# Designs tried in a protein design chat: VH-VL binders against Eukaryotic translation initiation factor 3 subunit M (eif3m). Part 15

Target 1, 160 residues: Eukaryotic translation initiation factor 3 subunit M (eif3m), of Schizosaccharomyces pombe (q09722r188to347)
Amino acid sequence: DDEQSFAFLLEAVKMDNSTADEAVRELVQRAVNSPKYFFFDDIVTLPPVQQLEQSTLQLLGILSGGMTDDYVSWVAENHAHCQHQKFDEDAIARKMKLLTIASLATQAPNNTLSYGDVAKSLKIDENEVELWIIDVIRAGLVEGRMSQLTKTLSIHRSSY
Short names: E, the ipSAE of ESMFold2; O, the ipSAE of ESMFold2 at other seeds; V2, 0.75 times the mean of E and O plus 0.25 times the DockQ between their complexes.

## First folded at step 5 (VH-VL; framework fv_axatilimab)

Design p4 (from k1 with light chain S30Y; at its last look DockQ between E and O 0.95; V2 from the best seeds 0.73)
Fold by ESMFold2 at other seeds, look of step 5:
Structure p4 (fold): chain C 160 residues (1-160), chain A 118 residues (1-118), chain B 107 residues (1-107)
Amino acid sequence: as target 1 above (160 residues)
Amino acid sequence: EVTLKESGPALVKPTQTLTLTCTFSGFSLSDRGVGVGWIRQPPGKALEWLANIYWNDDKYYNPSLKNRLTISKDTSKNQVVLTMTNMDPVDTATYYCARIYYGYFDYWGQGTMVTVSS
Amino acid sequence: DIQMTQSPSSLSASVGDRVTITCLASQSIYSYLAWYQQKPGKAPKLLIYAASSLQSGVPSRFSGSGSGTDYTLTISSLQPEDFATYYCQQSYSTPRTFGGGTKVEIK
């Protein structure tokens, strides 16, 4: 029912362009903190969301089309903003890594994403890459098969 | 090996504009997630943050100096430029540039002393 | 602005001593704190980031601790090369601010 309450909140904000500030901020907070919400174009385009603070709009832009390094540089200057808005920095960091892999998968030549490219983009050890790929598949953002022999992900589909 | 070096005038008269250039090597502002910041230190006093610029051209300024500062980058030259208008003797300091990595200044230049006096 | 108050402003210690330097923030900074060493005539050098994480290449005798408003830099066994001024710096809120420094003199 937590997903149902989020859906009701999203619908309320969509129906009323003058939606109460508290509801708009709750929608954004829940969306950015949620481990299950990934498609921020639906949020960014809402007129009452566009009236929020510039720092919040920058974050939503990063979540809708950026990569993990965009978030890393943004959060380095916005720790206080995150605290005040109750944005969970660690939850967002994990989300950005998943979204980055999904973006790399969509752009991967021959539908093959190397572990090396993932490691470089996330700035992690190559040995950590498989755990992140498992997480991005479990999140439903990418479908594919891992190969430890070739250290690649063969992409069947990417929905990001 | 990451290095940064500041360059600019050693002497500036009151009201003049200071332009400082940070030239760096061992990294690029094409490298995602990094930035360069400027910090100054008056003789015998504590450090004061001035401005940061990131690889994606995001910029942040010390609010107390915001109307006097401009920061820019030239990624192809590995340079960051700081301009400070309306210099005053109180602005006499050593000026440092430093790389920003995960929000912290991990490599610093040697600094350049700027004296503001008639 | 978040004020960073360092204590003491100076100290003298012998080689081998355990040295502690305190940094007090005027409000919570959630461990977004760095420690720098600055030797005379040289630029600051990052020692500790995120309150407790040791920067690469920094000797293990340096450590950082603390939370909330109260942070500490510890040198477990002071060496002759540790003569320097030490600064804390918060990265939580704009503007980033530095402590006033602690000058460590070797007896």
Scores: ipSAE 0.690, ipTM 0.874, lowest interface PAE 1.5, mean pLDDT 91
Fold by ESMFold2, look of step 5:
Structure p4 (fold): chain C 160 residues (1-160), chain A 118 residues (1-118), chain B 107 residues (1-107)
Amino acid sequence: as target 1 above (160 residues)
Amino acid sequence: EVTLKESGPALVKPTQTLTLTCTFSGFSLSDRGVGVGWIRQPPGKALEWLANIYWNDDKYYNPSLKNRLTISKDTSKNQVVLTMTNMDPVDTATYYCARIYYGYFDYWGQGTMVTVSS
Amino acid sequence: DIQMTQSPSSLSASVGDRVTITCLASQSIYSYLAWYQQKPGKAPKLLIYAASSLQSGVPSRFSGSGSGTDYTLTISSLQPEDFATYYCQQSYSTPRTFGGGTKVEIK
């Protein structure tokens, strides 16, 4: 099981700071590309991860606390690095949009996030917003109720 | 309506430092996700990339120009400044600034011709 | 540095002709390539980004194609306003580099 083997690799690196460089790189590659992994503070803080290339550390910082526009600027100058490290640029772009919505949901006043604010932050047409909100809910990052009439998401829980 | 305009001296003596200013409108470097770059074109020759600066102050330089280049921004004035030290006649070119959007130069200034000679 | 080689260096064509120019990269650039049009005394204008995506406001007679190291700009029916020099530019690796240009002239 690829999900199970990832979880074991992550725990192994967490428990042993002398883990081989190739295992650390495999962990980072799998985390970055995974459609199911979202919590990069757990990885960024690991001592062997801190020894990786500056470009990789910049990406991990964006994944742990940045927004989609941080990734857009970074990737524009790092296409070759992504190819060398086998980072899937499209998978990361999608992950960044989901993480951006989760961040907006955590900060939303009155636990209400407008579709307009989502569209502005993701730089997408407002007509696309509801599909992205469905995706962020399916990813388990946000629980809430959509209203097309008011064009809002009422937030019950945010995990980010 | 995105516009950019280069300004600076038309004539520079060898060894002097060139300072060019890009003034733009229709966007701001306080807007997330954009940047400004500098490109030059010697008379009758191909384009050469010099440097990029992004909204978050990330900077990238052409390695062949070593440490001769410095790029900076003044977000409140909608300006980007390029300095190039130790000018030589081979640096004679038209200098352009351009907006970077999703990694591509989508809007360019008209350019400013800089001649380096005694 | 990634070298970008354009061919031909120049060509002569008539209005209505189909024009094809090529750009060869010294290594794979994974479609991180743009095409620019430049008229004498003017700044370059972006035509194509990401190898095949048409920039807004650019006529549909322009198209880009290719992959790996080999890329092509095509003008399906040359118009009087298309006589210019065309440049490719890779954005895959630092430094960003341009091709030497292809001058399209009236026959």
Scores: ipSAE 0.635, ipTM 0.848, lowest interface PAE 1.6, mean pLDDT 91
ESMFold2 (binder alone), look of step 5: mean pLDDT 94; pTM 0.947

Design p5 (from k1 with heavy chain Y101D; at its last look DockQ between E and O 0.96; V2 from the best seeds 0.75)
Fold by ESMFold2 at other seeds, look of step 5:
Structure p5 (fold): chain C 160 residues (1-160), chain A 118 residues (1-118), chain B 107 residues (1-107)
Amino acid sequence: as target 1 above (160 residues)
Amino acid sequence: EVTLKESGPALVKPTQTLTLTCTFSGFSLSDRGVGVGWIRQPPGKALEWLANIYWNDDKYYNPSLKNRLTISKDTSKNQVVLTMTNMDPVDTATYYCARIDYGYFDYWGQGTMVTVSS
Amino acid sequence: DIQMTQSPSSLSASVGDRVTITCLASQSISSYLAWYQQKPGKAPKLLIYAASSLQSGVPSRFSGSGSGTDYTLTISSLQPEDFATYYCQQSYSTPRTFGGGTKVEIK
């Protein structure tokens, strides 16, 4: 039901460029905090969204095309902005890690993504990598097969 | 292993423009997530933050000085440059550059003293 | 701007003493606070980040605590090399701001 109310809000903002500032801010807040919303091009391009603060627009740009390190640099200068906008810094950090794996998977040579490359990009220990890959597959961003023996993800499909 | 060093003029006349260069080694601004910042300290006074620049060219300035400051980087030379216009004797200070990692200044240069006088 | 008020401005202490330095922010900074040590003629050195996390290579006699607006640096047993000026600095909001410093001197 929260997904349905979010979908109604998104459609309302899409249909009306004069949507109230409060509704636009609620849309953005719910999207960035949601563990289930990953496609930010649809939000960042909306005319009412483009009227928001530059810091918010920077975050939406990172969510639509950036990687974890873009967020780490941005949030280091925007802690107060996140609190004021009620952006959950940890939820966004987690989302950025999933999006980063999805981006790496799309670009992986021979459809093979090494655990070492994931660990390096996410700045995590290699022993955590499989749990993150399970989560990115559960999110529907990547399809593939893990191998602890070769420490790789063989990519069947990436939908990000 | 990580080192930073400030260079620039020791003496600047009022109204002139100060240009400071931070040259560093042991890291690169092609490394994702890091940045370099500038901080100054007037003699016997507390520290004052000036500006930060990140690997992706994002820039942040102290609002009280924003119209006077420009920060830029040259990644191939491992350099960050700070320019401050319209110098005044109250700007006399030691100027430091420092690496930013996860939002904190973890390695600092030795500092360079800049005196603004007649 | 977030004003950072350190107290005391200076103190005298002996080797082995427990020293406590406080830093008061003019508004909540959600533990986005660092502590620096600066010896005369030297650059600051990062001691504590995120209010309570010890920087690599810093002795365990240094600790940080606090939340909201009130933060504390503690040196559990002063050593000769700890006589310096200490600064807090918030990274919560732009501009980043430093406290006025606390000079720790030999008694």
Scores: ipSAE 0.701, ipTM 0.870, lowest interface PAE 1.3, mean pLDDT 92
Fold by ESMFold2, look of step 5:
Structure p5 (fold): chain C 160 residues (1-160), chain A 118 residues (1-118), chain B 107 residues (1-107)
Amino acid sequence: as target 1 above (160 residues)
Amino acid sequence: EVTLKESGPALVKPTQTLTLTCTFSGFSLSDRGVGVGWIRQPPGKALEWLANIYWNDDKYYNPSLKNRLTISKDTSKNQVVLTMTNMDPVDTATYYCARIDYGYFDYWGQGTMVTVSS
Amino acid sequence: DIQMTQSPSSLSASVGDRVTITCLASQSISSYLAWYQQKPGKAPKLLIYAASSLQSGVPSRFSGSGSGTDYTLTISSLQPEDFATYYCQQSYSTPRTFGGGTKVEIK
């Protein structure tokens, strides 16, 4: 069970700040690549994680509070680092789109997020927006209701 | 449309500091995800990358130039400035600025020739 | 630093010929490669990005291919306006590096 073994690894690193370097790197690699892990504040604040390479710390900062364009700029300068660390650039790009929608939802005035604003922020066709919103709701990051007629997401809750 | 133009001195003496300005239009460094880079080309030689600056003020430098470079931006003026210290005759080149989009230099300025001699 | 070796350094060809230019990287660059055209006295112009993607406004006679360390720019039917020097450039690792160029002369 990948989720169970990840949870054990995370707890082991939390409990022992002298954790071996290879275990810390495995934790980060699995978290970054996982389609189901979104809360990077829990990882970036760990003392042994803070000893990792500056490029890795920059990525974790983007995952904990950034948006898609932060990742696009970062990865343009860090392809070799991603390959060396076995960071899956496409998996991270997908995760950043979901986190970007969650951030937009938290900031949305009147709890209403337009499909146009999502499409602009993610740099995607507007006809793709509903599929991404379904994914962000399924991930548990946003609770809300879509309207094809008004091209909006009415936000009930955002946990980001 | 997107345009970039380099400006600065054509002649610099050895040991002096070179300051180049890239003025651009058709895009802004307020636009998320874009950047501006500097590239030089000695006469008859290959292109050499110098530095990049992004919309969010992230900066990247060619490590072979041993911190001789400083890049900065003025978003309100649509300008990027490159300074290069301790100029030497081997630094004689045409200097270009270019827009960065998704990590590639998609639009270039015309270039400015800088000669370093006494 | 990743060294980019272009070949040939120069070539001469007739209008209508198929021209192939090769770029060899000193290590794998995972298709993070661009091709530029530079005409005499002018700035470089982006032709191909991501090894094979054609930049907007570039004629379809230009194409790019390759993977790993070996990359190719092809001009399917050389035109008089294609007299230029062509450069490859990797964006995989810092510092970004360029090939030495290939000068294409039309006879």
Scores: ipSAE 0.687, ipTM 0.866, lowest interface PAE 1.4, mean pLDDT 91
ESMFold2 (binder alone), look of step 5: mean pLDDT 93; pTM 0.946
ESMFold2, look of step 6: ipSAE 0.678; ipTM 0.863
ESMFold2 (binder alone), look of step 6: mean pLDDT 93; pTM 0.947
ESMFold2 at other seeds, look of step 6: ipSAE 0.685; ipTM 0.866
ESMFold2, look of step 7: ipSAE 0.661; ipTM 0.857
ESMFold2 (binder alone), look of step 7: mean pLDDT 93; pTM 0.946
ESMFold2 at other seeds, look of step 7: ipSAE 0.690; ipTM 0.870

## First folded at step 6 (VH-VL; framework fv_axatilimab)

Design q1 (from p5 with light chain S30Y; at its last look DockQ between E and O 0.93; V2 from the best seeds 0.75)
Fold by ESMFold2 at other seeds, look of step 6:
Structure q1 (fold): chain C 160 residues (1-160), chain A 118 residues (1-118), chain B 107 residues (1-107)
Amino acid sequence: as target 1 above (160 residues)
Amino acid sequence: EVTLKESGPALVKPTQTLTLTCTFSGFSLSDRGVGVGWIRQPPGKALEWLANIYWNDDKYYNPSLKNRLTISKDTSKNQVVLTMTNMDPVDTATYYCARIDYGYFDYWGQGTMVTVSS
Amino acid sequence: DIQMTQSPSSLSASVGDRVTITCLASQSIYSYLAWYQQKPGKAPKLLIYAASSLQSGVPSRFSGSGSGTDYTLTISSLQPEDFATYYCQQSYSTPRTFGGGTKVEIK
């Protein structure tokens, strides 16, 4: 079970600040590539993680608090780093779009997020927005109700 | 329409600091995800990348020149500035600025020739 | 540094010819490669990015292909406005590096 082994690895690194470099790198690689892992504050704050390469720390910072465009700029200068660390650039790009929507939802005035604001932030056509919102809800990052009539997401809960 | 234009001195003496300004229009470094880079070409030689700066002020330098280069931006003026210290005759080149979009130089300025001579 | 070896350094061709220019990287660059055109006295112009993606406004007679270390720019039917110097450039690893150029001249 990959979820169980990831949870074990995360707990092992949390418990021991002297964790072997290979285990720390595996934790980071699995977290950034995982379609199921979204909460990078738990990883970026770990002392052994803070000893990794500057490029890796920059990516973790983007994943913990940035938006899609921060990743676009970073990856443009870090293709070789991603290849060497086995970071899946496309998986991370998708994750960043989901995290961007979750961030917008948390900041949305009156708990209402317009499709127009999502389209602008992700630089996509407005007609693509509903598929991305469905994915954010399926990922468990946002609870809410979609309305095609008003082209909005009414937010009940955002966990990001 | 995206345009970029380089400006600066045509002649500098050895040991002087070169300051080049890239002035651009048709985009802004308030536009998320874009950047501006500097590239030079000595006469008859290969193009050499110097530095990039992005909308969020992230900066990247050619490691062989890192201690000599500083890149900065003034978003309100649509300008990017490159300084290069301790100029030497081998730094004689045409200097270009170019916009970066998704990691590629999609629009270039016409270039400015800088000669370093005593 | 990744060295980009471009060949030929020059070629002479007629309007209508199929022209092929090659670029060899000293290590794998995973298709992070661009092609530029520069006409005499003019700024470089981006033609191809990501090895094979055509930049907006570039005619479809231009195409890019390749993988690993070996990349090719093809002009399927050379036009009078295509006489220029062509450069490849890798964006995979710092520092970004360029080929030496291929000058395409009128035969």
Scores: ipSAE 0.714, ipTM 0.880, lowest interface PAE 1.2, mean pLDDT 91
Fold by ESMFold2, look of step 6:
Structure q1 (fold): chain C 160 residues (1-160), chain A 118 residues (1-118), chain B 107 residues (1-107)
Amino acid sequence: as target 1 above (160 residues)
Amino acid sequence: EVTLKESGPALVKPTQTLTLTCTFSGFSLSDRGVGVGWIRQPPGKALEWLANIYWNDDKYYNPSLKNRLTISKDTSKNQVVLTMTNMDPVDTATYYCARIDYGYFDYWGQGTMVTVSS
Amino acid sequence: DIQMTQSPSSLSASVGDRVTITCLASQSIYSYLAWYQQKPGKAPKLLIYAASSLQSGVPSRFSGSGSGTDYTLTISSLQPEDFATYYCQQSYSTPRTFGGGTKVEIK
């Protein structure tokens, strides 16, 4: 089971700062590519992870606190790095969109996030916004209620 | 309407430092994800990439010129500045600045010719 | 550095001809490739990005194709305004590198 082996690897690296370089790289590669892993602060702060190359550390920083446009500018200069490290650019792009919505939800005034603001931040057509909001709710990053009439998300809880 | 314009000296002596300014309008480096790059073209020859700077101040340099180049921005003035040290006659070229959007140079300035000669 | 080799260095063609320009990368660039048109005394103009995507405002007679190391710019029916020098450029790896150019001239 990929989820069980990832959890085991993460716990092994957390418990032992002397973890072999290959295991640390496997942990990072699996975390950045995983559609289910979102909380990169737990990874970026690990001492053996901090010894990785600067491009990888930049990506982990974007995943822990950035938005989709941070990734867009980073990946534009790092395509070869992603290929060499086996980072799936499309999987990461999807993850960044979900994290961006979660970040917008946390910052939303009056706990109301407009579909227009989501569309602008993700640089997508507004007609795609509800599908992305459904995905961010399914990922457990945001709880809230959509209104097609007002084209808003009313936020009950944000985990990000 | 996106426009970019290069300005700087037309003539530089060998060993001097070249300073070029790119002034642009129709976009801002406050726009997330956008950047500005510098490219040069010696007379009758191919294009050579020099450096990129992004809205978040991330900077990338051609490794063959890394020790000679510095790129910076002034977002409030809509300007990007390139300095290139230790100029040599082989650096004679037209210098362009260009907007970077989604990783590609989509709008270019008209270029400024810089001649390096004694 | 990734070397970009363009072929041919120049060609002569008549209005209405189908023109094909080839760009060979020294290693796989995964379609991170752009094509530019440069007319005499002017700055380059982006035509194609991501190997095959047409830039807004560019005539549909221009198309890009290819994968791996081999990429092609095609002009399906050459027009008088298409006489120019064409450059490919890879954006896969630093430094970004350009091909040597292909000058398309009137036959």
Scores: ipSAE 0.701, ipTM 0.877, lowest interface PAE 1.4, mean pLDDT 91
ESMFold2 (binder alone), look of step 6: mean pLDDT 93; pTM 0.946
ESMFold2, look of step 7: ipSAE 0.695; ipTM 0.873
ESMFold2 (binder alone), look of step 7: mean pLDDT 94; pTM 0.948
ESMFold2 at other seeds, look of step 7: ipSAE 0.676; ipTM 0.864

Design q2 (from p5 with heavy chain D58Y; at its last look DockQ between E and O 0.93; V2 from the best seeds 0.68)
Fold by ESMFold2 at other seeds, look of step 6:
Structure q2 (fold): chain C 160 residues (1-160), chain A 118 residues (1-118), chain B 107 residues (1-107)
Amino acid sequence: as target 1 above (160 residues)
Amino acid sequence: EVTLKESGPALVKPTQTLTLTCTFSGFSLSDRGVGVGWIRQPPGKALEWLANIYWNDYKYYNPSLKNRLTISKDTSKNQVVLTMTNMDPVDTATYYCARIDYGYFDYWGQGTMVTVSS
Amino acid sequence: DIQMTQSPSSLSASVGDRVTITCLASQSISSYLAWYQQKPGKAPKLLIYAASSLQSGVPSRFSGSGSGTDYTLTISSLQPEDFATYYCQQSYSTPRTFGGGTKVEIK
């Protein structure tokens, strides 16, 4: 039911470029914090969203096409902004890890992504990588097959 | 090995513009996630943050300096430049540049002393 | 601006002593706090980041703790090379601000 109210809000902002500032901010807050929303091009391009604070637009740009390191450097200067906008820094950090794997998968040579490259890009222990890959597959961002023997992901499709 | 070195004039007159250059090695601002910041320290006093610039050209300034600061980078030369206008004797300090990693200043230059006097 | 108040402003201690330095923020900074060591005539050196994480290459006798507005740097057994001034710094809100420093002198 909460997802249905989000869908209504998104459609309302899409249909009316003069949507009230409060509604636009609520849309952004819910999208940014949502563990289920990943495609931020649809939000960042909306005219009323483009009128928001530069810090918020920077975050939306990072969510649209950035990687974990973009977010890490941005949040290091924007902790208070996140508090004021009620952006959940940990939820966003988790989302950025999933989006980073999806981006690496799209770039992977021979459609093969090593666990070592994932661990390096996410700055995590290699023993954590498989859990993150399962999550990115469950999110529908990547399709592929994991191999513990070679410590790689063989990529069939990337949706991101 | 990460190193940073500040360069610029040791003495400026009041009202002049100070230009400081940070030249660094062991990392690049073409690498994502890092930045360089400037911090000053008046003799015998506490540190004061001035400005940060990140690999993606995002910039952050201490607002108390009333737009006197401009920070820029030249990634190909491994340099960051700070310009500070309308210098005053109270701006006499050692000026440091430092690498920013995860929002913290993890490597610092040796500093350069700038004296502002007539 | 977030004011960072350090105490004490100076202290004198013997080699081997446990030293505690405190830093009080004027509002919650959610552990976005670093500790720096500065020896006379030298640049600061990062010791602790994120309130409690030890920087690489820093001796384990240094530790950080605290949350909210109250933060502490502890040196478990003071060594002669620990003669320095120590600064806390918050990175929660712009402008980043440093404490006034705590000068540690060895007897």
Scores: ipSAE 0.573, ipTM 0.821, lowest interface PAE 2.0, mean pLDDT 91
Fold by ESMFold2, look of step 6:
Structure q2 (fold): chain C 160 residues (1-160), chain A 118 residues (1-118), chain B 107 residues (1-107)
Amino acid sequence: as target 1 above (160 residues)
Amino acid sequence: EVTLKESGPALVKPTQTLTLTCTFSGFSLSDRGVGVGWIRQPPGKALEWLANIYWNDYKYYNPSLKNRLTISKDTSKNQVVLTMTNMDPVDTATYYCARIDYGYFDYWGQGTMVTVSS
Amino acid sequence: DIQMTQSPSSLSASVGDRVTITCLASQSISSYLAWYQQKPGKAPKLLIYAASSLQSGVPSRFSGSGSGTDYTLTISSLQPEDFATYYCQQSYSTPRTFGGGTKVEIK
């Protein structure tokens, strides 16, 4: 029921610009921490969300259109802000890696994403790339076929 | 190899504005995730952080220096510039620039000594 | 501002000794702490980041530990080249702040 209460909260804030500050902050906290929520365009553009602290707005912008390195540099200056807002830094870091792969997938020429490009973008060893690709597929952001022979992901569908 | 070098005046009079330039090589501020920061050290005293600037132009300042600081970058020249207004003799220090990677200062310039005196 | 208190302010030790330097934060900094070494006339050098992670190229005799407010730098077998001043620095909250330093002298 946490998923149902989040969906209700999101729709309530979307429908009413005068939503109470506590509800808006709870929406943002739950969205950034959720392992299942990935589409931050819906949140960042809401008028009551735009009234929040600049650091929070920067994070939401990163989640809606940035990549892992945007988050890494932002969080390095915002650890205390994350503690105050109850933002889970590790959950967000994982989310940013998945979103980065999804972004690379939607931009990949010939619907083919190399493991090398993923490793470079995530700053990880290439031998870890398959685990992350499995995770992004399990998250529902990308559908495709992995090939160890060519060390590529052939993209069938990207929903991000 | 990563190198940074500070340049600017060695002597500044009280009330004047200090402008320091950090010129670096072996990395670029077009590279995602990196930044450059400024740190000073008065003679015989501890280090004090001044400001950071990141590749995406996000900037962070030491609040105790109450709007005296401005940091900017020129990515095409591999330079970061720090401006500090209303200099005072207590600002006499060696000024360092350093690369920021994952939030930590991993490479430092050799420093430039700035004396504030009449 | 988070105050970083280092102790001792100075120490003397012999080659081969185990040296321990402590850093106390005025509030919890959640392991967002670095250790730097500074030799006379030189810029600081990063030794340890994230409280316990050894920077590339730093000898394994250096180690960091601690959590919350209490952090420690250990040199397991002091070498002549370790004569320096050591600083901790928190990156948890703005402004980033440094400890007062610990001067290590080889006797």
Scores: ipSAE 0.613, ipTM 0.842, lowest interface PAE 1.9, mean pLDDT 91
ESMFold2 (binder alone), look of step 6: mean pLDDT 93; pTM 0.946

